VHH binders against Fructose-bisphosphate aldolase 1 (cfxA). Designs and how they scored, part 4

Target 1, 359 residues: Fructose-bisphosphate aldolase 1 (cfxA), of Cereibacter sphaeroides (Rhodobacter sphaeroides) (p27995)
Amino acid sequence: MALITLRQLLDHAAERLQGYGVPAFNINNMEQGLAILAAARACDAPVIASRGARSYAGDIMLRHIVEALAEMYPQIPICLHQDHGNNEATCLSAIRHGFTSVMMDGSLQADMKTVASYDYNVDITRRVTDAAHWVGASVEGELGVLGSLEKGEAEAEDGSGAEGKLDHSQMLTDPDQAVEFVQATRVDALAIAMGTSHGAYKFSRKPDGEILAMRVIEEIHARLPATHLVMHGSSSVAARLQDLINAHGADMPQTYGVPVEEIERGIRHGVRKVNIDTDCRMALTGQFRKVAMESPKEFDARKFMIPAMKEMEALVRDRFERFGTAGNASKITVIPMDDMAKRYASGALDPAVATAKAA

## First folded at step 1 (VHH)

Design c6 (framework vhh_5c3l_4)
Fold by ESMFold2-Fast, scan of step 1:
Structure c6 (fold): chain B 359 residues (1-359), chain A 123 residues (1-123)
Amino acid sequence: as target 1 above (359 residues)
Amino acid sequence: QVQLQESGGGLVQPGGSLRLSCAASGFTFSSYDMSWVRQAPGKGLEVVSDISWSGGSTTYADSVKGRFTISRDNAKNTLYLQMNSLKPEDTAVYYCAKDQGYYLDFSEAFDYRGPGTQVTVSS
């Protein structure tokens, strides 16, 4: 089976009566790919395989890894997505190398650190969206910058993220701008800033639900019912994984991510794509460290990586179940990109704008 | 902790039948592919049959095709192997195994298996 576009996958997620979310997992190597697809097979779940802008895998290597996974798991629709594209060249290179979806992150300048103007974001995102849609690829845009409402600052993850202290207006997506942005760019999905940050250092205290601006999610979803909302920085940073890492020679400061219950609430209110990277890195590293310290005579790298893959697979399966992704792969018939291109050209995939504001 | 416990082995005459069962606990049984693996006296391990997590796909070794049937009951966390038209060559210890999916060679594929049940086919 062909790779699936992000737009088709998230349209399927949204059109189900109950609606569901789809986790987007970063894939940097073979082991992560194997863990994700094993979990997808076990759960009958479609997959978003995401490549970070600073990923060491490269376009060519990741293309071949995902092609191999598609051959091994032909029953699983796989969306190959470029996360946090910093400019047109990065996004178009991904598409040229077989990616079915890209994110143009115009909320930051090409350095991926300097906050961009709204007009810059609209212009660059529109250019990428036009080009991507001509060949049937989907585009995710972003409004606002990721930050922690508790700390009032942003964290750079894999070279992507605002630096310095942000005020609250820079950390939350403006719903009026969101409507204008989507109308101008025709983007398929919109990453919104709601108080989350990339990486492990999200909150200094355990969240009590007041940190995430659910009202922003609800209002934007109500006004843009055909545009899929994306949560970035959605790792939960479970205490168990922190304990696993620190018990085996690491010095990770105690931190808190987004509780899975809050992500589930977001999905009920219009979130369809949920980006998870840090949790997967912690699962792999925790088991690698455990084997190294508890089995000092072990020298076979496979004996480190197999428990790491099992830990990650268990985490990925949990997210497929909790987000409602499970059970849906068998219900999807993949539309090839050339047909998606025709649908974009016809206006069938154009944004919809509702006049009524959310409560 | 993963626990697998086989039962149903014994002595049977050539042409006879046996039904093996494997009770699984300590993991979400319905989410994993399962296998029956055997080891004949003085020989290595042989994969007899595989079944997907849903029960929708099964495979069999050429030596047992048409004679053996693998099945599972996900509600009871139980794996089965129905063995018909048994031959002396089927004499082996039979193991229930949880498929890990990540092994790079066969010897490491079944590190989570039960203690085994002896099947002896003799006159």
Scores: ipSAE 0.000, ipTM 0.189, lowest interface PAE 14.2, mean pLDDT 80

Design c7 (framework vhh_5c3l_4)
Fold by ESMFold2-Fast, scan of step 1:
Structure c7 (fold): chain B 359 residues (1-359), chain A 124 residues (1-124)
Amino acid sequence: as target 1 above (359 residues)
Amino acid sequence: QVQLQESGGGLVQPGGSLRLSCAASGFTFGSYAMSWVRQAPGKGLEVVSDISYSGSITTYADSVKGRFTISRDNAKNTLYLQMNSLKPEDTAVYYCARDSGPYELWSTGYFDYRGPGTQVTVSS
């Protein structure tokens, strides 16, 4: 069976009555894939299976894991996505190996640490987008640099992300620049800097105000109604999971993520793809540690893996329900990439630009 | 039509044993993970044990570990729960439940069919 492209999936999400968001979960092993697809089947939810930029699971391995999952769960549309591609070669290699979607992260140089110029970002993202669209694959671009509004710092995860302290202007995407960027590159989806950062150590204190710059999200969506917005670093870092980990021999510092309620608000305003990695890692690790500490005579790895998968599956199910993804898999008929290529060539999928609504 | 029918419940003294059986029909039994779920008076449902479609992988709630053993006979379309060292706290209606999807290595926590239940009472 054919995997779904990101553009078709997110267009479906945007066309529904309320609109809905689709979580993009990193898959680094078989257990994560099994947990995600068990949850997707239970919720009748489509899903984005993502490879992180510096993930130890390569594009070939993840492609085969996802193909096996697609055979096991033929009713679930799965988008296979390469996150944070650092150059053309990385993005095109992913497409060659069967990925239906790629991210060209031109906000950073190829080293994934040095902030790039706007012109560099436009040029490289446009080249990747042109090539990807010729074969029907979707492209996500990025403007701005992810960082914490509260701390003024950028946090690297999975080997990508700006280093050092950022000023406020570098942490928020400029709506005028976003419009120019999308018109120039024709990307299907845009990751915007809205005050979020990657990693388990997001905030040192509980948020007491608006963490996401919702005005930026709302303005960009109003001006680019056909371009899907993407949230990176969208783990909630629940106290329950921190407590589970720390009760069983770890010392994870108290940390706060992005409240799910703020993600839900973003989805109401045009966010369609929500990247989640840290929460899933915490769910697995918490249960591994629990079994190891409470059952010192257990040596069967499956007895560690199954509770971990159940913990992760419950988390994934919650996100499908809360993002509105649930109930939609059965409503989607997958369009093959060759047909998506024809749609791109016709101009049917070109960006739309609208004047922002008067405040 | 899918049918699940439990048997083997009854009254037993603390420290005693019971073996529950569940007869399944109307579907390909060997393609589904199965669970035993219980409900004590005035309480919610608790999953006490589950078993993979092949029977090779089992899990147990902390409350029953080391005392209960789940098993299945796919040739006979039957699920079993061997209950040893029973406690008054084990008093509940026990339900046989089918997990919502085929080929699962574990229960997803979503059950699409459940039997009418069998009462287990542990008291002197």
Scores: ipSAE 0.000, ipTM 0.278, lowest interface PAE 13.1, mean pLDDT 82

Design c8 (framework vhh_5c3l_4)
Fold by ESMFold2-Fast, scan of step 1:
Structure c8 (fold): chain B 359 residues (1-359), chain A 124 residues (1-124)
Amino acid sequence: as target 1 above (359 residues)
Amino acid sequence: QVQLQESGGGLVQPGGSLRLSCAASGFTFSDYAMSWVRQAPGKGLEVVSDISSGGSTKTYADSVKGRFTISRDNAKNTLYLQMNSLKPEDTAVYYCAAKRTYIYGSSRYEFDYRGPGTQVTVSS
């Protein structure tokens, strides 16, 4: 089968002797898809192909890009995932277009700006989860608001701007609330807010201490062992990529992202899906700028795109290797959504709640 | 055939200054992040300063912040460390090290290439 559900993929990741994480890469054009799948084939890695909240390509175009990639790379399980759905209509539309996984982001109201109540989040996420599970699609929910939910510049100037705009409690996922939320909604995966935000400008200085709330991750995983944890805003904003961009006419301020060592630690403690977008955009942009600056007479778009795809392929290969995703594609037999629907209906995929102190 | 060669070490009095250089050959220097790493007698390795491939990002250990300055000249394939207000605690073998990475700060103690080191002794 061409496409895998998020639940099946992340269950496989969690059941391995040493659990692994799966990167979720945004695909907005053909070149990104080609780079990602070339890396996946080279690494024998399954992959999550994501559509962002306001996708550049649109659902129909992305579905057909991913369908073409699935034909070209039939050995690679691909999860087609719709990120940051703002309401039921958006999530169900993605499923109608062939997506195998959706995120219902009920932490914000449908405007994607106004912080939602807990009850609103539970109600809307439960409705989407029920509908998605009836057709075998997986659902990711979210508790705790990231500083920015849309692609673009992060609002966390000087490392504190995002917190100044939102209450601190809104930036972190409450473990007690997470348990109640998962029991109420039955989501397959839970996005946890750990004080991070989207975009290139996560921190103005190198992090000196723990930048992710690892104790929160560890506690939620211990209490929800069958629910897969998701890290948003997980680009590392590598110094090499910043240098590539700045060496070729840009003036991007020096910033720091989430160190891959911290992501690896999260994976050891229950993180199974890792969302990466900014790093891929930087890899492409860096090479576009390099060609433009060093070859001012170049007008062949392919001469821009080919180096950009190679830069991104190298980045994607590194993440498959570092997250432990590599070597696993050949070990997965894809279950069709109709059969996943039967598993959901049987109760086999229901959430599990463990007492953290159980002996 | 990759080679890193440090120079500029020696004996200095407390409060003095030294400038270390590292000449690189056998690889595309401008593609690698560079570090200065030191090892004091009987102690483990300490990364004292990092610089990105293009020079846009620089970091320093708290022990040397405000006293040491890292820089690089990609046209000359050379890395530098300006050490001011030296203390006896700065006595160590200083190594030039290179790492290829898309990950800032990843594997600080694991490098692709490392030089043979140069001795810095701060004493009266």
Scores: ipSAE 0.000, ipTM 0.122, lowest interface PAE 20.2, mean pLDDT 79

Design c9 (framework vhh_5c3l_4)
Fold by ESMFold2-Fast, scan of step 1:
Structure c9 (fold): chain B 359 residues (1-359), chain A 122 residues (1-122)
Amino acid sequence: as target 1 above (359 residues)
Amino acid sequence: QVQLQESGGGLVQPGGSLRLSCAASGFTFSNYWMSWVRQAPGKGLEVVSDINSGGGSTTYADSVKGRFTISRDNAKNTLYLQMNSLKPEDTAVYYCAKGTEYFLSDRSYDYRGPGTQVTVSS
């Protein structure tokens, strides 16, 4: 029953022929945690459990939910990941609470809305990375501003995200800058802007072709083969889930997310961590609404939550299978954080930069 | 076993209209998104329209917006495509398609019918 670091987990994912991706699911309540780990057990899949919405679950609640899940599912490696840290204090506090991985999002200032300078991002991300590595925790950084290629706008993610309109060059991560950033900060994983957006209303029109900038993904991966790429905003906003919600008294406008086929292509090009939140929230909400409409005299919250958990478990199982995560939990021997700290200190986990022959 | 059977195709003059139908069996029709997909000569498959399980939400390809109307009759397990103001470029084999259990933003489908030929020519 050990919590796994992000670096160890994603290194394992990358060592497989063609590699596999690992979904990172936000946990906002106990029921989401139960659904995720039931699916992980069924699929023999390791998983990344993300802190979820601060205003709802809170950091302490997520810590204890994941602790309980690790105790209940000792055969499943769980990475406890704090998403979108706004400063050193937030990231280090998560590590003190038992998180094995943190994201320092220096692409935004501490308000998590104002776009930060490159120098600010490098400085703060390097400081967090140095401190995290001293104790064996992994660090994800972010370079570029998340936005929709179709909209030319940045979209907020669960209380954080850039605001305003962006040109195309601001929406895609520059590969040269990515190499510089990783060399300077030594992050284990890098979230890059590749055409994804956050929230339920990602695209106003049906995607007719390639959604993700695969060339950007491929070039960054080729030049940074030891740094794991991260996709944010990777819910598909499945039409079945929109239909489930709307068939039961809701009026969710038709919208589109990232097709799972495009995520699978990203995984083939070096994506190892795939953040999913919206799809899970829709699965729960759809079933809550169904019980409310079909059983108007029902007041037992468990009668709402049990079908919600089953809907979410089915979605989570599908993502473990499609990302290639399935079948891998039993193949992982978790390295404790103290030993990961020794590996960081030895230079064994230092970033690798590919030569002109490989880039 | 899932079965989808299209009908209503044929030869029509430019500016004319046709109504395609698709009879569905072997699954609970009212639980799934349905799509019309076409393949024009020498081209790949194009999803032209899709409709949610209840019929209240529809999407159209830009090429057919304002001219085609998708609808369904769940009591009859039948999907329809009303095609108005037909153009020569609408010439294609039209397939009825069943959406997957997890119908994705790319509007993926797991089964399609044998197709019905629509030819728009004078």
Scores: ipSAE 0.000, ipTM 0.138, lowest interface PAE 17.2, mean pLDDT 81

Design k1 (framework vhh_3k1k_2)
Fold by ESMFold2-Fast, scan of step 1:
Structure k1 (fold): chain B 359 residues (1-359), chain A 120 residues (1-120)
Amino acid sequence: as target 1 above (359 residues)
Amino acid sequence: QVQLVESGGALVQPGGSLRLSCAASGFTFSSYAMRWYRQAPGKEREWVAGISGSGGSTSYEDSVKGRFTISRDDARNTVYLQMNSLKPEDTAVYYCAADLGYWESPFDYWGQGTQVTVSS
């Protein structure tokens, strides 16, 4: 089986000369899985298949879809990841059902709306990390506040985040707090607030400068060299996809995401996991709407889904290539979770804290 | 059906250059990603380079980055691999592959290969 832990995958990404990023794509059904893995095969790319906190597929169904994909594409390492776990029960359920990686999002309370205290986040994340590491699963934590857009539609999707506006420059993760958090929790990966938000409606205006707080990314990476940084809300919301959707009967407001060039810059400064959901949903929806409008007598769902999968596959290929993920699948030998558990137990995977601060 | 025919393999000295070609037929070439693989004696087949269907994205194995360039000519249904600064370690049979996608074909299509030997 080709299921890989997040820690092994991101360690490999960080160990390459220039480092590379790995996209984490939300998967809710068979069609998304087929599109993602077809792209991964085409690019020789490892991949993170992510289940959102509100995914309707359920962890049992998604596990079996991903296991089928792993059998069909045995050359591709696939990390099966639970995104935005709201409590210990959710995270442990995912691990029990075969997930190799979980996110404990202790920045929010179990309702996934109310901002949690720092102490709550440390306690719950540490508990989940201890349990996950005993069985070899990796853990991503989150520190900082990611804004949520008030459009209703964004909240109905698999994303999560605090209620708020898009003034993210005031909500950046404190590097000193990040170091303390990682020492206390021992997480393998850390999502930090660096200027992004979840959902389809990122920025109302076209960005014209530095969007991500590169200084914060670089400082945290330098001080926590063994902990992998994660970007949430990393869809670019390309004008082409907005135009495709709106040309075929939709009314999506003009909005702007994170330019791919900024994500590439983040990867050069230490980002290793890049979460993408909205772009894939837009690719599917755009083609689905196009077929519906151009072929009004069509009722065969396959005639809608095949062009949708092709559009999504093209987008996924582009991200594998732009993030440097391409060409790396064949270079990875998957370590089973039971062996990862032994490595965690030995202390070999413990967080590292640089005593000298980056300039 | 689908056919891929590689050409351009030869014996070259270290530091030399070669351009490999892969002529494709039997499918809508411009819609699909194309890849190059190689297999040295006694080793498993390894991926070398890839190019997207639109031609806008390319990818390379680390050991060939900066030395090899993949390109395509959709009007001629051909994908190319320009190989510069060749090393003895590049000696292998080079294969062209087409990914038609799971929904159209569950199988990758492979060419028969072209031998590249880098030696004095």
Scores: ipSAE 0.000, ipTM 0.306, lowest interface PAE 12.7, mean pLDDT 81

Design k10 (framework vhh_3k1k_2)
Fold by ESMFold2-Fast, scan of step 1:
Structure k10 (fold): chain B 359 residues (1-359), chain A 122 residues (1-122)
Amino acid sequence: as target 1 above (359 residues)
Amino acid sequence: QVQLVESGGALVQPGGSLRLSCAASGFTFSSYGMRWYRQAPGKEREWVAGISGSGDRTSYEDSVKGRFTISRDDARNTVYLQMNSLKPEDTAVYYCAVELGTWYSGPEYDYWGQGTQVTVSS
């Protein structure tokens, strides 16, 4: 099956009776890809395979891993997505290498650390979106800076993220500004700041409800019903995985992620793409440590990798089921990028603004 | 050899408190994290709380935050769940769990207790 664009996949997710979310999993090696696709097949789920901005895998390696997975699992639509592109060159290079979707993260300057102006974000995101749409690729933009309301700080996600403390206006996406941004850039998907942060160290204590600004999700979705909302930093950092890691010689600090129930609530209110990276890294590392501690004579890497893949597969399967992604792969007929380009050119995929809610 | 035995389930009024116990045997208790799950009628089994092997780390599902406390007594090979401010929505069979093998290792490595019924009367 051909690789699917993000726009087609998320349009399908939004058009179902209840709507569903699609997890985007970072993939850096063959084992992660095998675990993800085994879960996808078991659940009949489409999937987004993401490359982080600083991933050692690189565009070429990941493209070939995903092509192999697509050949092995032809029944599963796979979206190949470049996360946190820092400039036009990065985004266009990913598309040239076969990616069907890119994120232009104009909330930060090209160094991916310095907070950018709104005008900078609009200009660079619009430029990338125009170019990507000419060839049928989808674009995710970002408005607001990801950070923890509890800490007032931000951490890098796979080498990308604001450094230092964030004020309140930088932590939550303004719905009025979101409408303006989407109309100006015509992005297919919008990552919004709702109090979440990147990485495993999201919260030092269990989050209160206000830390995740679900009312912001509801308002933006109501005003931009055709634009797909994205949650970044959506690992749950489950106690089970923390326990697995720390039971086998690690010293990971107590931390809390985004409860799966809050992600499910977000999906009911317009979230369609859910980025998960940390949970998968913890699943792999926990099992690597377990084998090392319990079997000190073992030196066969496969004896480490097979349990790791099984732990990750179980987590991925759970997220497909919880987000409503399960059961949908068989219902999708992939539209090639050249045909998506024609749809973009016709204006059929332009943003919609709900006037009754905008006033 | 591995056994997990829950106890402490009862009928309580809303706002009441209850403490569940799970007695473990057949493995090196102090080396493994312990978890509590629950299953309400007509719903899937959900994770409730976890505690690390060292006892230094605890985590909770959002709906029980501030109300439930997990703890362990390694000398007695027992894990506890203290439940306060109980709500009708907490009505479920509560299960103690430990995973000695890898996820998907099958029943021989994923051990569950028999469950203990907690009913919070409206």
Scores: ipSAE 0.000, ipTM 0.108, lowest interface PAE 18.9, mean pLDDT 80

Design k11 (framework vhh_3k1k_2)
Fold by ESMFold2-Fast, scan of step 1:
Structure k11 (fold): chain B 359 residues (1-359), chain A 125 residues (1-125)
Amino acid sequence: as target 1 above (359 residues)
Amino acid sequence: QVQLVESGGALVQPGGSLRLSCAASGFTFSSYAMRWYRQAPGKEREWVAGISSGGGYTSYEDSVKGRFTISRDDARNTVYLQMNSLKPEDTAVYYCAAGTPEEYLRWLSGEYDYWGQGTQVTVSS
């Protein structure tokens, strides 16, 4: 029943001939956890269960939900991951509460709004990584600035490039900085900025070209072959789910996310962790609205929750299959955190740096 | 109910070209990503190409990159596959599919009640 670390899981994903990706799904309540693990069992898929920065459940609740899920699904390796930790205290609190993986997001100051300096990001991420590795927990860092729709106000004019406070060069991860950052911090995984943003409202207009900077992914992966790349803001915001929501009394504007085909391309080029939250929220909300509209006399919350869980389960199963995660849970033997701590201490898990770029 | 009707398959010589069409009905076509799959005799059905709901993003199986182009016409509820520089190993029945989790899971489970007859492409001298 041991929880798996992110480093062990993503090392397994990378060691396959083509490599596979692992979706990281947010767990905010019991229903989301049940949907994810039902899908994982059906697909024989390992799980990354994430707490987002805005999770209302808290560390203690999520720890107990994941422990219960691990008991119910003992054949499925589960990584419990704290997403977007804003400072050392948040990251260390997650580890104290049984999380096997944390993200130190030093691209922003502790207020989660102000863009941080490179030196700030290196210092805080290195401190968290040292502490996490001493106890065997994995660390994800971030370079570049991802847009955040959770803050309420997102800048328009994102397609043309020359306007606003953040230009194109500030929105993409610099590969030279990525190499220096990973050498300095020794993070296990690196979230890179490649044109994605958080939340449901990613694009007001239909995209007319590829939005993911594949060249950035390829270059960083070639130069950091042992560091796992992470895609944030990777919900596809499927038109079907928008239609489901709007057919049942919502007024969600037409928006466009990252096509699953683009995520699949990223995985072929070295992406190993793919963060998905908005798609799951839409699946749940769509079914809640459908039950309310079609069954106006229903007052049993379970009659809303059960179809919602089935909708989310179907989406989660699709992502496990399409990312190549399916079929791998039974192939993993979990290494406990105490043994991972010994591996970190030995230098066996140190970053690898290739000095020449692939042609 | 969802219906997909493929057309355009023919016998062509190696190096030739074909354009396949898939006419869709029973769902909001412009809201779905569309895909092409193929199945050769004695082999499993394999993915060939995909196009996003907006048409701005396309993806291809490595063996067809640079030779095949997927496109869509939302006004006519049709997806196309332009096949250039055809090879004998491209010989297969070609099928189209809508890009939804529900339909993808049905495809993986082998439930194909909504699939048409496909269109046969033969590349031979």
Scores: ipSAE 0.000, ipTM 0.135, lowest interface PAE 19.3, mean pLDDT 78

Design k2 (framework vhh_3k1k_2)
Fold by ESMFold2-Fast, scan of step 1:
Structure k2 (fold): chain B 359 residues (1-359), chain A 120 residues (1-120)
Amino acid sequence: as target 1 above (359 residues)
Amino acid sequence: QVQLVESGGALVQPGGSLRLSCAASGFTFSDYSMRWYRQAPGKEREWVAGISSGGGRTSYEDSVKGRFTISRDDARNTVYLQMNSLKPEDTAVYYCAKVYLGDETYFDYWGQGTQVTVSS
C-alpha cells in the first residue's frame, strides 16, 4: 500500500473540528513496529513512523519493517518520517529509499551538536524543501534548539541534539523569526523550541515558565495558521513507568517530562505532530526487567518481548486517544507522492501568513 | 483489585436508544482513559469509543460517530455510552476497558460485558 505524506496527514488533522494531534513514534525494531500498528488498528488511528535510530537497525531493515507493517495493516495510513536530517544528502537519501517525509534540522550544523546561524538554517532548509516538494515529500524544519528550561541543557534524540548548557534565548522559538522562516523555506511543518514545562510533573509546576512556553505556541499558530507545529521531546516520563523500572532492579534517576495535559493544550493551540521516544523505551525496558525478576527461570526471549509489546501498545493507544488521533484512519484516502508533487507545484500547499490574529 | 461493572444492556427496536454505564473500582479512575469495545457474534472485539483522562478528548469508530456519545463522571467513577438511533448491526456484547494499567503486565481490564440486542 502507498505510504501517506506528513503534509496530507497533518492537513487532515487540522481540518477536523477542534483539530487533532498525531504522535510520531520512533521505530528501532520489529517489536516496536508491531506494538504501534496493533494499537493503530485497535484505535483506527493513522501512524507517523519516525526513524530516529537508523544506526541500530540500519536503513534497509527499518524500511522493510515499515513496508511489512503497511502490508499487514493496509487500512492504516502510515507516514514514514526521517527525523533530524543533518544535511541535504541525508534527507534526499531517505526520500530515495521510500520515506514520505523528512526533517531538515538546520538549527544545528551538520555535526548535529553545534548551534547553527539563522541564515544557515534558512538556506539549507530551503534547499531540502525545494527538492523534496519536487517529488511530493513533506518537510519539517526547526527553529530554536530543543532543550530544558529547568536544566538549561539540550536533550539528545537518537544520538542527535545540542550538547551542554544553552542560553535561555536559544530554548524558545522567536515568533517573528518563525514567520520569516516559513515564508522563506515553505516547510510543511515547524518544530518549535518552547522549552519543557517547568518543575516536576509529580508536584506543583512553576506557572511563569509554562505560561511563557504556551504563549509562544499560541502566537506562532495565530500568525502561521496553515503551518503544522511540532513538539520534540514530548515523552511524559510518567512516575508509573519510572516505578515499573525501579521496582525491578534498576536505579533510574529522577527525570521530568511533559505532562500529557500540557501536550493536549498544545494541540488545542496548533500542535499537530508530537514526537515520543523515551516513553516507549521505558515501557519496553520496564517489562523486560519485570519478567527477568519475577520469572528467573525464563530463557525464551519471546516471553520478555510479548509483555513489553503489550506495555508499549497500551501507551500508544492512550496517546492516540488523548491526542484525538483515534477514529481517523478510516477517513483518510492516501494521495500518492506524485500527486502531492503536483499540488506543491500548483501553489495549493503554499504557506499562509495571517496579517491579523485569527478569531 | 481492578473491577469494571457494565450495565444498561437490553433488547431494543431499531431507532431506539440505550445508555450504558460502567462502574469502576480498585484504581484512581481520574488518572486513566476509558474505552468501550463490542463483540458481535462471530467477530473479534472491536473498539467503539474512547475518552481521555479528564474528559478533554473523545473518539469514535466511524460507524457509530454522530449516534453514540461517550462521557465520564470522575466523582462517581463511572463512564457512560449514550447510544442513539440504534441499528441491528449494533447488536453485540459491550465491554468497558481500562487500557493503561501501570505496573501490571496485562493492560486491558475488561468488565464482564452487557448484551445489547437491536431487533424488531
Scores: ipSAE 0.000, ipTM 0.143, lowest interface PAE 19.6, mean pLDDT 78

